# Miniprotein binders against Uncharacterized protein slr1840, part 7

Target 1, 371 residues: Uncharacterized protein slr1840, of Synechocystis sp. (p73408)
Amino acid sequence: MRQILIAPDSFKGTLSAGEVCQIALDVLAPEFDCVAHPLADGGEGTLEAIANNLDGQWQTVRVQGPLPDQTVDACYLWLPQEETAVIEMARASGLPLVPVGEHNPEIATSYGTGELITHAARRGAKQIQLAIGGSATNDAGLGLLMALGWQFLDSQGQSVGWGGQALGKVAEIIPPVLNAFPQVTVLCDVTNPFYGANGAAQVYAPQKGADPAMVQRLDQGLRHFARVVREFDGFEINFPRAGAAGGMGGGVAWALETKIESGFTAIAKLTQLEQAMAGCDLVITGEGCFDHQSPQGKVVGGVLELAKKINKPAIIVAGQCQLSQTVLPNVLKIFSLVGPDMPLEKALQHPQTALKKRLVQVKQYLIQSQN

## First folded at step 2 (miniprotein)

Design eC2d2 (from h4e with E17Y Q33F N36L Q37R D40M Q43Y K44D E47I E67W R70L)
Fold by ESMFold2-Fast, scan of step 2:
Structure eC2d2 (fold): chain B 371 residues (1-371), chain A 104 residues (1-104)
Amino acid sequence: as target 1 above (371 residues)
Amino acid sequence: DSEQLQELIDQTRKLMYKAKELFDSGKYDEVLFLTLRIRMLSYDIQIIAQKHNDEKLIQEAKDLIDWAQLLVQDVRNGNVDQALDLIRKLHDLLRQLEELVNKQ
């Protein structure tokens, strides 16, 4: 009996990676020895994918929300064997937490994300994986850093306060004394610099509630903060990734000397994907790409490259992506959920049924191909 | 880290040669998968470059990611002429990165 690794991404908006794995196990496990290894790219579904792959403990903490007078109950994942905490900033400082009509990146704070980091460090974390997608903020991580004991003062010696509006006020930086602080790895798949035409404010602040005048003020604040940081210790904060999460990528890289990794790379290392794949005969991966212009493909791409490196054949199950079987010689076959027997609308309305139907075809293909 | 950076550059270059061959063969859909992988490796190169805080290396790595991102978009949109020009520019950037790494 072949041993099969089921290593999919989520089908965004329809099925979690864990649900995809469960459907695949239900179809394939009677005939094959299957191992579930749900994955993510550092965005939606990251905590759930890791929790399903590793024996994780959910921690719920009452923290500062994105708005100044808001408190939220945010959860993060504690992995005791790995001595690692996995934190998704959006659960404390994310856009979905802001009521419709109240989105404002000039006042939204990342302080609550810093409180999650503090809680994890006190818990005993040696490593923190910080996923920074979905932010409501444009504060360069100032709120997060303040929660860790950093002080940012204005020209009058008073705290600059919270939000993107605080960046332009910073005149003095006072770092805390941190002893035995965990190593932070930021999971980030955007390349935007800290400021400028392709920077945090210009590209992402509009979706967070900024009008054009506010975008200009926020960008100027980021430029001012970059200058102050350079004067403080010589660090150049305007690098690729620095613009992620309203400049948080830059802020934490500077202040905490973080590693920054693609979401897939960090998750693959944390879950020991390469080791799991080496123990199997075949890998099945996939994603729910129903729009050819979708930015999806990072998880599937990463899995297939690892499989090729260690000489493992692969099968792809995808929503509507038309990938060639010849692009990588180790790809045996590609199965699309959308086809003559399954129109796009029906697949979107009944994703479990569509996936199960294609996995039955995968099973038939594998049985017929056994020699 | 310089050893890891060299390995990533070598892997990226290998994928770009294959992408160029597939472009020349008119297999543009197949190129999309390779360009997504090139972009992923470019991210890893940039992360290691940033860790060393080498300004010139960081800038070249930034350019690599920016051009790789444009390549993915042009392949997705069927902009063949633009995609082929970007492959050439990415080869040039990889050579520049390799030269910088070899000097360290």
Scores: ipSAE 0.000, ipTM 0.099, lowest interface PAE 23.6, mean pLDDT 82

Design eC2d3 (from h4e with R13Y Q33R N36W Q37E D40L Q43L K44E E47Y E60L E67F)
Fold by ESMFold2-Fast, scan of step 2:
Structure eC2d3 (fold): chain B 371 residues (1-371), chain A 104 residues (1-104)
Amino acid sequence: as target 1 above (371 residues)
Amino acid sequence: DSEQLQELIDQTYKLMEKAKELFDSGKYDEVLRLTWEIRLLSLEIQYIAQKHNDEKLIQLAKDLIDFAQRLVQDVRNGNVDQALDLIRKLHDLLRQLEELVNKQ
């Protein structure tokens, strides 16, 4: 029996990666030994994709929101067999949680994200995957670190408080007592440094509510904090990726000695995608946005690179694609949901029907090609 | 059909203006939902453009899809400055596409 790995991204706005897998299993499983492996890139749908792969448990915690007078119910994913927690900072400290007109990176805090990390550590996590996209903050992770027991004091010996405005006040750093703590991996796809023209404040603070004067104050705060960290233990915080999430990439790398990885790479490792693919005869992957510029998506692109590396053939199922399969290494065939028998408008209105129709054609292709 | 293309372009333009207003207001979750809708309309524009075999129209539609898809990804991943730049480019492409269609 031919073994097939079904490893798609979601078809954004129409079908989840899990739904794509379910439809593929329904069509293909009677004739082939199929393994579902829904994927994501560290953004929307990431916790759901991982939960489906690794039998995850949802944890809901009441935590500090991005604004000082705000509390939120934030979910994270616990993976008991892997002793791993997967946390999206945006669920506790994200820009969407801030009401219209109240965006302010001088006061927005990452403290709630630190509370999620603390909860996961108490749960027994030995590893934490921290996705840092969508932040409301420019506090270099200071709030997060304070929730973990770090103290940042001003020249008067008082706490600097929360928000990006606190960075410029730091005069003394008091780390917590060293105890067993989970290994943290940050999921990050941006390369911005901590401060400067391409840094956290200059690039991202305006869209978090900063005017030009505030951007300059925030950048100066990040520069000040970088100097204080250097004086404290010699760490150079101004490296590529350190600017992610208002400097949180730098702050946690310094304080928690974390790794930084792309979202797809971290998820692929966590779910053992390469091992799953090696155990199969071919892989079927896809996304709703694949077109003549593909592979453009991080999931489909990553799956195809892994398949090429281990010499496995691939089939792509895409919403719409006119790309010749001769330009894609190891791709046997590309199936587009849109075609003469399925106009784009019909495919968008009935995505499950369109996908089923193409998967029947995939099935027929595979039966004919096995010889 | 040129009338259908014009209607789709108009609908995409209106969603684009709404997305820009929501983006300026900091409602990024709502912007994400609208940018996904913009992407879907852009795909429909491309499909019809390809049926007409108009090279300029096809190229503009391809650019529209590329920028719309990048916009969805940038909004989703919190790349807010890149998203704002793409909103401006997408708006300009829609204007160019509308001008080309209306010159029949």
Scores: ipSAE 0.000, ipTM 0.083, lowest interface PAE 26.6, mean pLDDT 82

Design eC2u1 (from h4e with R13L E17F Q33M N36E Q37L D40A Q43E K44W E47L Q50R K51Y E67L)
Fold by ESMFold2-Fast, scan of step 2:
Structure eC2u1 (fold): chain B 371 residues (1-371), chain A 104 residues (1-104)
Amino acid sequence: as target 1 above (371 residues)
Amino acid sequence: DSEQLQELIDQTLKLMFKAKELFDSGKYDEVLMLTELIRALSEWIQLIARYHNDEKLIQEAKDLIDLAQRLVQDVRNGNVDQALDLIRKLHDLLRQLEELVNKQ
C-alpha cells in the first residue's frame, strides 16, 4: 500500500486545511495509507492547522483590545507536550476588531497581545510562536512590552501611554526584571524596515486609518524611538522585517531577543513536517486560490521545496492553477478544482463537492500508476 | 522546459505596459487593478524560480515580489512618482528574468 502525506494549506474563504485533509482521507484512505498534516503560512487558519497536527488546548483570555476602551476575548493555543504557546496578535490587537470609522493607529495598542504572552508564560510556556499579521497598530510593540513590565517614560518621568503617538514621547526606557521568560519566535513574511519610505508607517498605516499627516507623525515617532533604543543599548532597530505589525517586529526583536522566521518554516518545524514527509512515498499538497490577484503559494512552495530536498514526488490540488508539472521538479501532476466540469462560481458555492471530484481523479491517477 | 515560466513573464511584461498607459491617462482605479494582478503573477514567477538551479534567477525573482508589493502600496497611497519608478524597475527586472530563463 502506498503511503501518502496530505499536507495542504487552507482553501481560503471556503475550506480549512483540516477540512481539506478530511475530504482527502475519505476519498483516498480505502486504497492508500494516508497521513493528514494540515498546514498554514502564519496567517488565517494557523492556530487551527497546528491544533489538528498537535494535541492543542484552546485558552480564552479576556484582554485589552486595540482601542483604549475596548476589551476582547482572545484565544490562543497551548501545546502541553511541546511546552509551547501559539499566539496570533490579530485576535487581541487586530484590524478586524476595530469598528468601521474608528481605525486610528495613533491610539491603537498592542497591550492585549502582551497579556496573552503573559498568560501563556504563567501557564508554563517555554516557547512562544507569535504570528503578527493583521495588526491594527503602529506602536512598535510598545503596548505588548508594557504588558510584560517594560516602562517607557517621557521627559517629565511619566508613562508615555499607548498607541503610535507614544513613540515620539519616549525619553527613558526601564526594562523589567524577567525570571525565566519564554523564548519568542515571531512569524513574519514581510521585509519592510522599521521606518522610512518602505517602513511600517509609510507602507501600512494608511490601511489602519492614517491620513498623510498622521503617517508622517507616525514615521517620525518610529525614527525617534529608533534613536532612543540606539542610545539605550546600541541596538539598530531599523533592519529588514523590523517594520512588521507597525514596528512590532523590531520592538520585540530588540526587547525580547526574538528570532524572526517565515510562518511556513516555523510551522513546518513545530509540526515535524520533514520527518512526516520522509515516512511517506509521496505528498499531496494544495491551496484554493481561484484567481490571479492574490496567489499565496507559500505553503505549497515550501512543501514542494522540501519534497525536492528529500526526493519525494508531489501532487498539487489547487483551486485554479496555470502551472504545468513539467516546470516544477518532483511534481507528478497538478489538479485544478476549476475546469470544464466545474466552473469557478460552482466551485465557490460548493467547495466540498468540487474538491471531492478532483480527489477522485487523483485516486484514479494513483491507482493507474500503481498498476 | 521553462515554457510556462516564460509565458508568465511575458504576460506580466504586457501588463506593465498597460499599467504605464493607464497612469499616463490618469486612470488610477484601473492601474490599481493591474498592479494587484502584476503582484499576483510575480508571486507565481518567484514560486517557479525557486525550483531552478540558478542562484541569480532565484534572487531576482525574490526582488520581483518585493517591488510588486511596494508598487501596489504606492498606487493605493497616490504616490504617483514612486509608483512610476517602481514600474520602471519591475520592467527592467522582468526583462532580466526573461533573459536568464531563455539561457536555460
Scores: ipSAE 0.000, ipTM 0.163, lowest interface PAE 20.4, mean pLDDT 82

Design eC2u2 (from h4e with D10L R13Y Q33L N36D Q37F D40S Q43D K44Y E47R K51L E60L E67Y)
Fold by ESMFold2-Fast, scan of step 2:
Structure eC2u2 (fold): chain B 371 residues (1-371), chain A 104 residues (1-104)
Amino acid sequence: as target 1 above (371 residues)
Amino acid sequence: DSEQLQELILQTYKLMEKAKELFDSGKYDEVLLLTDFIRSLSDYIQRIAQLHNDEKLIQLAKDLIDYAQRLVQDVRNGNVDQALDLIRKLHDLLRQLEELVNKQ
């Protein structure tokens, strides 16, 4: 009996990585020894994927929401064996938490994300994995840092307050006097700089509610803050990845000396994916990609590179064939959910049925190749 | 999808208006990041165009991908004059793409 590692990403908008694993187990487990290892890239489904691989404890904390008069109950994942907390900033400071018509990155704050970090530190966390996708904010992490004891003052000696509008007011920075904080690793797959034409405000503020005039004010605020930071300690905040989450990538790298890793790399390391893969005869991975916002499959690509490195064969199950151009020598076969026998519309309406159909074909392929 | 594509193309066009200024000021890293974004958008448009069998969108997306790849190589190899010419061509292609999508 072959041992198969089932290591998929989510099929965005249709199936979670855990659901994909469960369908694969239902089809393959009677004939094969299957190990479920759901994955993510640091975005949607990250906490659920990690919780399915490790014995995680959900923590719910009442924190500041993205809007000044908003309080939210935000969950993070505590991993006691690893002494690690996994935090998705979007659960405290995310775009989905803002009511329709109220999106405004000039006032949206990351303070609640800092409160989650503080709670995790008090819990005993030595490491924080911070996924920064889906932010409502353009505040360079100032709110987060304020929650950790940093003070940012205007020219009158008063707190600058919250939101992207606060960045342009910063005249003085006061770090906390005595703080021992966990090591923070930021999970980030964008390469945008802090400010400029390809920076945080110009690229991402429009989706957070900014009109063109507001985008210009926010970019000017980021530029001003970059100058203040440079004057404070000589740090150059305008580097690739610093623009992530409204400049939070830059802000926390500067203030907390964070590590920055791709989401897949951090998750693969935390869940010991390479060790799990080494213990199996074959890897099945996949993704949905029905929403063609990006051509890249970071999870599938990462799984395939690891499989190649340790000489393990792989099978890909994909929603639509965007991965056909990324074939490694160890890839045995690619199965597409969408094809002549399964139109895109039908696959989107019945994703469980479409996936099960392809997994039955995978099963038949594997049985035939045994003899 | 069409409305979202129009919004993304308009944003890309606005960013490309800054590309020439960034290049003229020697900010090559910012130009390269913008080029990666254009590649991603062009690839997405090509796939949507293929799904709807739109020959003009397919060809324009292919041209954008080709010029973007050449721009990355020329910037990395220090071929400044050739890179500047490619930036102008990419800007022109994006303008054509914006006009075409706005007519859908």
Scores: ipSAE 0.000, ipTM 0.107, lowest interface PAE 22.2, mean pLDDT 80

Design eC2u3 (from h4e with R13W E17L Q37I D40Y Q43E K44L E47F Q50R E67M)
Fold by ESMFold2-Fast, scan of step 2:
Structure eC2u3 (fold): chain B 371 residues (1-371), chain A 104 residues (1-104)
Amino acid sequence: as target 1 above (371 residues)
Amino acid sequence: DSEQLQELIDQTWKLMLKAKELFDSGKYDEVLQLTNIIRYLSELIQFIARKHNDEKLIQEAKDLIDMAQRLVQDVRNGNVDQALDLIRKLHDLLRQLEELVNKQ
């Protein structure tokens, strides 16, 4: 019986990575020995993918939401054997939590994400994986840090308060006395710097509710905060990736001395993907969209690079893909859910049916292979 | 062909602005579907532009892909009506781009 590793990303907006794995198991497991290994890039579906790979416990905590007068029940994943917590900031401080018409990065706070970190630390976490996609915030992680005991004061000695508007008011920084604190790894796949034309405010604040005048004020706040941090301890906060999640990448790297890894790299290490792949004969991977021009930085790209490194053949199943295929030496074939027999609109409305249809073709392809 | 391709790019930008309007109104499921289609359209435009060595079109395609990815990352739930109309229009645009790619 040939051993197949099913290692997909989610099909954004249609199927979770776990659902993709289950459909693949249903189609392929009668003829093949299949192992499910759902993956993520640190964005949508990250907690679910990890929970499906490891024996995790869901923790629900009532925390501060992104708006000052909002509370939310946010969950994170506790992995007792790994002594690791996995936190998606978007579950406490995410854009989807903001009611229609109330998106405002000048007031949105990351404080609730800091409360999740505090809860995980008290739970006994020695490691925290922090996925920072989907933020509502442009506060450089100030709220998060305040929840951890950091104080940021204005020129009058008062707390600067919450939101991106607070950054321009910071005159004094008072760090907490921390004894033993977990090692935080930030999962980040963007390269944006802290401020400037390609920085947090200019690139991402508009989607969070900022008009052009607000973008200018937020960018000036980030520049001001960068100067204050440099004066405080000499840290240069304006580096590639520091702009992630409204500057949170920079803020936590400075304050918590975080590691920063691509989402795929962190998840692959945590779930021991290389070991799982080495134990199989073939890898099936996929995502909602595969572009042969962009194999790096995505889950599919990472899986393919790893498979090539350890000399394993791969098959790609993608929701949508380029008409032209890539020339990747270890890729046997690429299957698209969208094709002449499955129009795009139908695939979007019935994604499980579309995926099952393509996996039947994958099965036929594999059966015709006589090795 | 160049004029037709530029018009398809312009139409894709208009659909992108409509997707942003739906996002601003909280119709998140609809935005997810639309931005996934816009990302695919942008990838096809980028493919055509690279084949014809057109720097301006390559950059426009990159900008569309980036915005589509940002919307997808930050989207959740909403109401279905106008999304279906936009999905039909995006599907028509996809068909036009595919015909353009397939021409010898």
Scores: ipSAE 0.000, ipTM 0.133, lowest interface PAE 22.7, mean pLDDT 79

Design eC3d1 (from h4e with D40F K44L Q59L K62Y D63R D66A Q69W R70E Q73L H91Y)
Fold by ESMFold2-Fast, scan of step 2:
Structure eC3d1 (fold): chain B 371 residues (1-371), chain A 104 residues (1-104)
Amino acid sequence: as target 1 above (371 residues)
Amino acid sequence: DSEQLQELIDQTRKLMEKAKELFDSGKYDEVLQLTNQIRFLSQLIQEIAQKHNDEKLILEAYRLIAEAWELVLDVRNGNVDQALDLIRKLYDLLRQLEELVNKQ
């Protein structure tokens, strides 16, 4: 009896990674010994995928929202055996939390994300995985750091306050004395620098409500803050990935000496994916749109590289595979939900049916190849 | 939601227009960067649609994400003609998203 690891990403907008695993188990488990191992890339579905792999406890905390007069109930995942918290900043400081017409990265704060980190640290976390997609903020993580006890003062010795507008006012930095603080790993798949034409404000602030004049003010604020940081301790904050989440990637790397990893790499390590694959004969993986050559490292690509490393065969079930025909030697077959018998629109309207149909074909393929 | 989604759709359209201009100029490395930004904005549109349980917006946002990914692949692989066709398709999908938002 073959042992199969079901290790998919979500099919974004249609099925969670957990739902994909459940459908695969329903089709394959009667004939094969299947293990579910839902995955994510650090974006949509990350907490849910991790919770499905590990004995996780949802923690709900009332924290500062992205707007000054807003509070939100934000949840994060606590993993007691791993002594690890998994936090999505968007749940406390995300763009979806901002009411229509009120998007403003000059005032939006990451303070609530810092409150989630503080709560996790007090709970006993030794490691924090921080996914920073979907931010409403352009504050370089200043709010987050203030929640952790950092002080940023203006030329008059007063707090600079919150929001991207505060960056240009920083004259003095006072760090807290932190003993036994958890190691923070940032999950980040963008490569943008802190400031400049390809930086946080120029590239991402418009989606957060900035007009061109505000973009220029925010970029100037980031440049000013970078100079102050360099003068404070010699750190160069303008590096690739530092621009993620309105500069939070840079701010937390500097202040917390955090690691920055691709979302898939962090999640694969946390869930012990390589060990799970080693215990199986075959891996089935998938996602909504397949491209194993992606420079950002999609889930399917990462799974395939790990499978190749430990000499395990793989099958891909993907929503659409029209443009990538490159196959690693260990890939047995690729099954696309979209094809002559299943147009894109029909697959999107009936995703469970489309996936079931392809998994039945996977089952038939496996039985045939077994003989 | 309508105004929030419209702002993201408008921003995505502006980035697509810039990507088309750069593509026509043969500046493919810059096109790849803008296409990744378009994909990110499309994911935000999808997240907002999912949070408010809008099935039609979720489906159209997913289509936009999928086609943006195909554009990245085409540019990376040097499939210039296919990339141009995908840019046209992405404009049509943005138009459909805008119509859905306006009918809310």
Scores: ipSAE 0.000, ipTM 0.134, lowest interface PAE 21.4, mean pLDDT 80

Design eC3d2 (from h4e with D40L K44W Q59F K62L D63R D66M Q69Y R70D Q73I R95L)
Fold by ESMFold2-Fast, scan of step 2:
Structure eC3d2 (fold): chain B 371 residues (1-371), chain A 104 residues (1-104)
Amino acid sequence: as target 1 above (371 residues)
Amino acid sequence: DSEQLQELIDQTRKLMEKAKELFDSGKYDEVLQLTNQIRLLSQWIQEIAQKHNDEKLIFEALRLIMEAYDLVIDVRNGNVDQALDLIRKLHDLLLQLEELVNKQ
């Protein structure tokens, strides 16, 4: 019996990756031996995709929210077989947690994300996958580090406190005494440096509530902190990706010696996608919109590159697709949900029906072609 | 000074070769110590590159630092295949830095 790997992204706004897999299993499993392998790019739907792929346990922790007087119930995923915790910082320190009109990156703290890391370490995590999209913060991960036992003092020997405003006050760094700590991998797809014209504050602080004067203060704070870190241990914090999540990319790389990986790469490695694909004859992947020239479509692109590397044929099922089949030598066929018989509005209103219809066509194609 | 930057590149290349030898012999603690030396060399490369106002060279030097950290983390995780791939990437980045220096 032919074995098929079903490795899709979510169809953003309509179907989760797990739902896509389930519909494909319902259509294809009677004729083919199917393996579901839902994927994500490190953004929305990442914890859900991993939980569907691996036997995960949801952990709920009451932690510090992004605002000083706020506490939140934040969930992370514990993977006991992998000894790995998967944490989305946005669930503890994200923009969605801040009420309209109260966004302020000078006071927003990442402390709660550090509390999730501490809880995971106590749970027995040897590895932590930290997705840092959607942050409310511009504090270079200072709050997170304080939760882990780091101390940052001002010129008077007092704690600098929380928020992006604290960065410009740091005069002394005192690291915690730690015997063992889980390895942290940061999932990040932006390339911005720590400070400057393309840095954390100038590019991202406005969406977090900063006016131009505040952006200037935040950037000066990041520059000051970079200097203090260089004086402390010689580390140069202003590197590509260091600006992610208000400088958290830089802060945790410095303090925790983290890896920084693309979301797809980290998830593919964690779920052993290459091994799963090698055990199959064919890969079916997809997403809501696929175009090889678009900055979107990182999951489908990654799956196709991996399939090409190990000589596996692929089929794409996309909501909408502008990509020509002739430019993808390992792709057998592309099926679009939206077409002459399925206008966009009907596909959005009945996404499960639209996907099932196209998967029936995929099934017929595979039966008739024998490949 | 391009000569000083070339000397730092040469030193970094020697550290990578030593890191590979130590990794092959299972001396992981020594490999981990080499990242601090790579960090210091990268700081000097950064300072020299800033004097040349070459943002591209600065970012390539910083990318080399990042790849070195990835190697250290893979050593700690026991992922030998990934560590070897990262050593090869560090070598490629050194060649790119040499190219940027010669462009001057």
Scores: ipSAE 0.000, ipTM 0.212, lowest interface PAE 19.2, mean pLDDT 80

Design eC3u1 (from h4e with Q37Y Q59L K62E D63L D66A Q69E R70W Q73L H91L R95F)
Fold by ESMFold2-Fast, scan of step 2:
Structure eC3u1 (fold): chain B 371 residues (1-371), chain A 104 residues (1-104)
Amino acid sequence: as target 1 above (371 residues)
Amino acid sequence: DSEQLQELIDQTRKLMEKAKELFDSGKYDEVLQLTNYIRDLSQKIQEIAQKHNDEKLILEAELLIAEAEWLVLDVRNGNVDQALDLIRKLLDLLFQLEELVNKQ
């Protein structure tokens, strides 16, 4: 019997990767030996995708939210066999947690994300995968570091407090005494530097509620903090990727000596995607790219490159025909949800039914194929 | 099992023709109830086809279920022309299934 690996991304805004896998299993498993391997790029759906692949235990912790007077119940995923915790900062310090009209990166803090890291370390984590998409913050991870015991003092010897506004006040840095801290890997696909025209504040602070004057104040704060860090231990915080999550990429790289990986690469390694694919005859992957503002196909692209490397054929199921331009020699066929028999509006309103219909056609193609 | 499968195909065909009559008369609530029942019968056809281990029969039964689901959606959304096209397609699929069963 043909063995099929089902390794899709989520169909953003419509179906989770796990839901895509379940529909594919319902259609294909009666005729084929199918293995579900839902994936993610480090953004929305990352914890759910990993939990579907590994024996994961959800941990819920009451932590500081992005706003000073806010407390949230945030969950992270504990993987006991891997001795690894997977944390999405957005669950503690993310934009969705801020009420409409209250977005303010001068005030928003990453402290709660640091509390999740502390909890995971005390749980026994040897590795932490930190996904930093969706942040409400522009504090360079200052709040996160404070939760880990770092002290940042102003010129009067008082704590600088929380938020992006605190960065410009830092005069003294006092690190905690840490013994045997876990290795942190940051999952990030942006290349922005810490400050400047293409930096954290200039590019991302507007979506977090900043007007142009606030953007300038935040960028100056990041520049000031970079100078203070350089004076403290000689570290150059302004490098590509340091601007991710309001400068958190830079802050944690400096303070915690983190590694930075693409979300797909980290998740593929953690879930042993290459080994899973090697055990199958064919891989089916996909994503729901319905407009040109959708994220580029990092997951689909990564799956296809891996399949090419180990000489496995692939089938793509996509939201619309933009992926018809993919011409790797190991791609057998591309199925688009949107087509002459399925208008875009109908596919968006009924994504489960649209996907099921296309998977029935994939099944028909596979059975009728002469290899 | 082949005898039971033939009975289910015949029953589903008669219900589809009744659904078309009701749809042409504008009685959409009655069509919805009947079409949901047709979807349930199509699932029973698929279950029996799977036990039969006939690849073509299973595929045609699966396609019947998928198109029946779209018919329910088109009726609910008032997509009259699309619903009529799907009714014709489901009748054609039932003819294909009947021919596959009879060739055994």
Scores: ipSAE 0.000, ipTM 0.248, lowest interface PAE 18.5, mean pLDDT 82

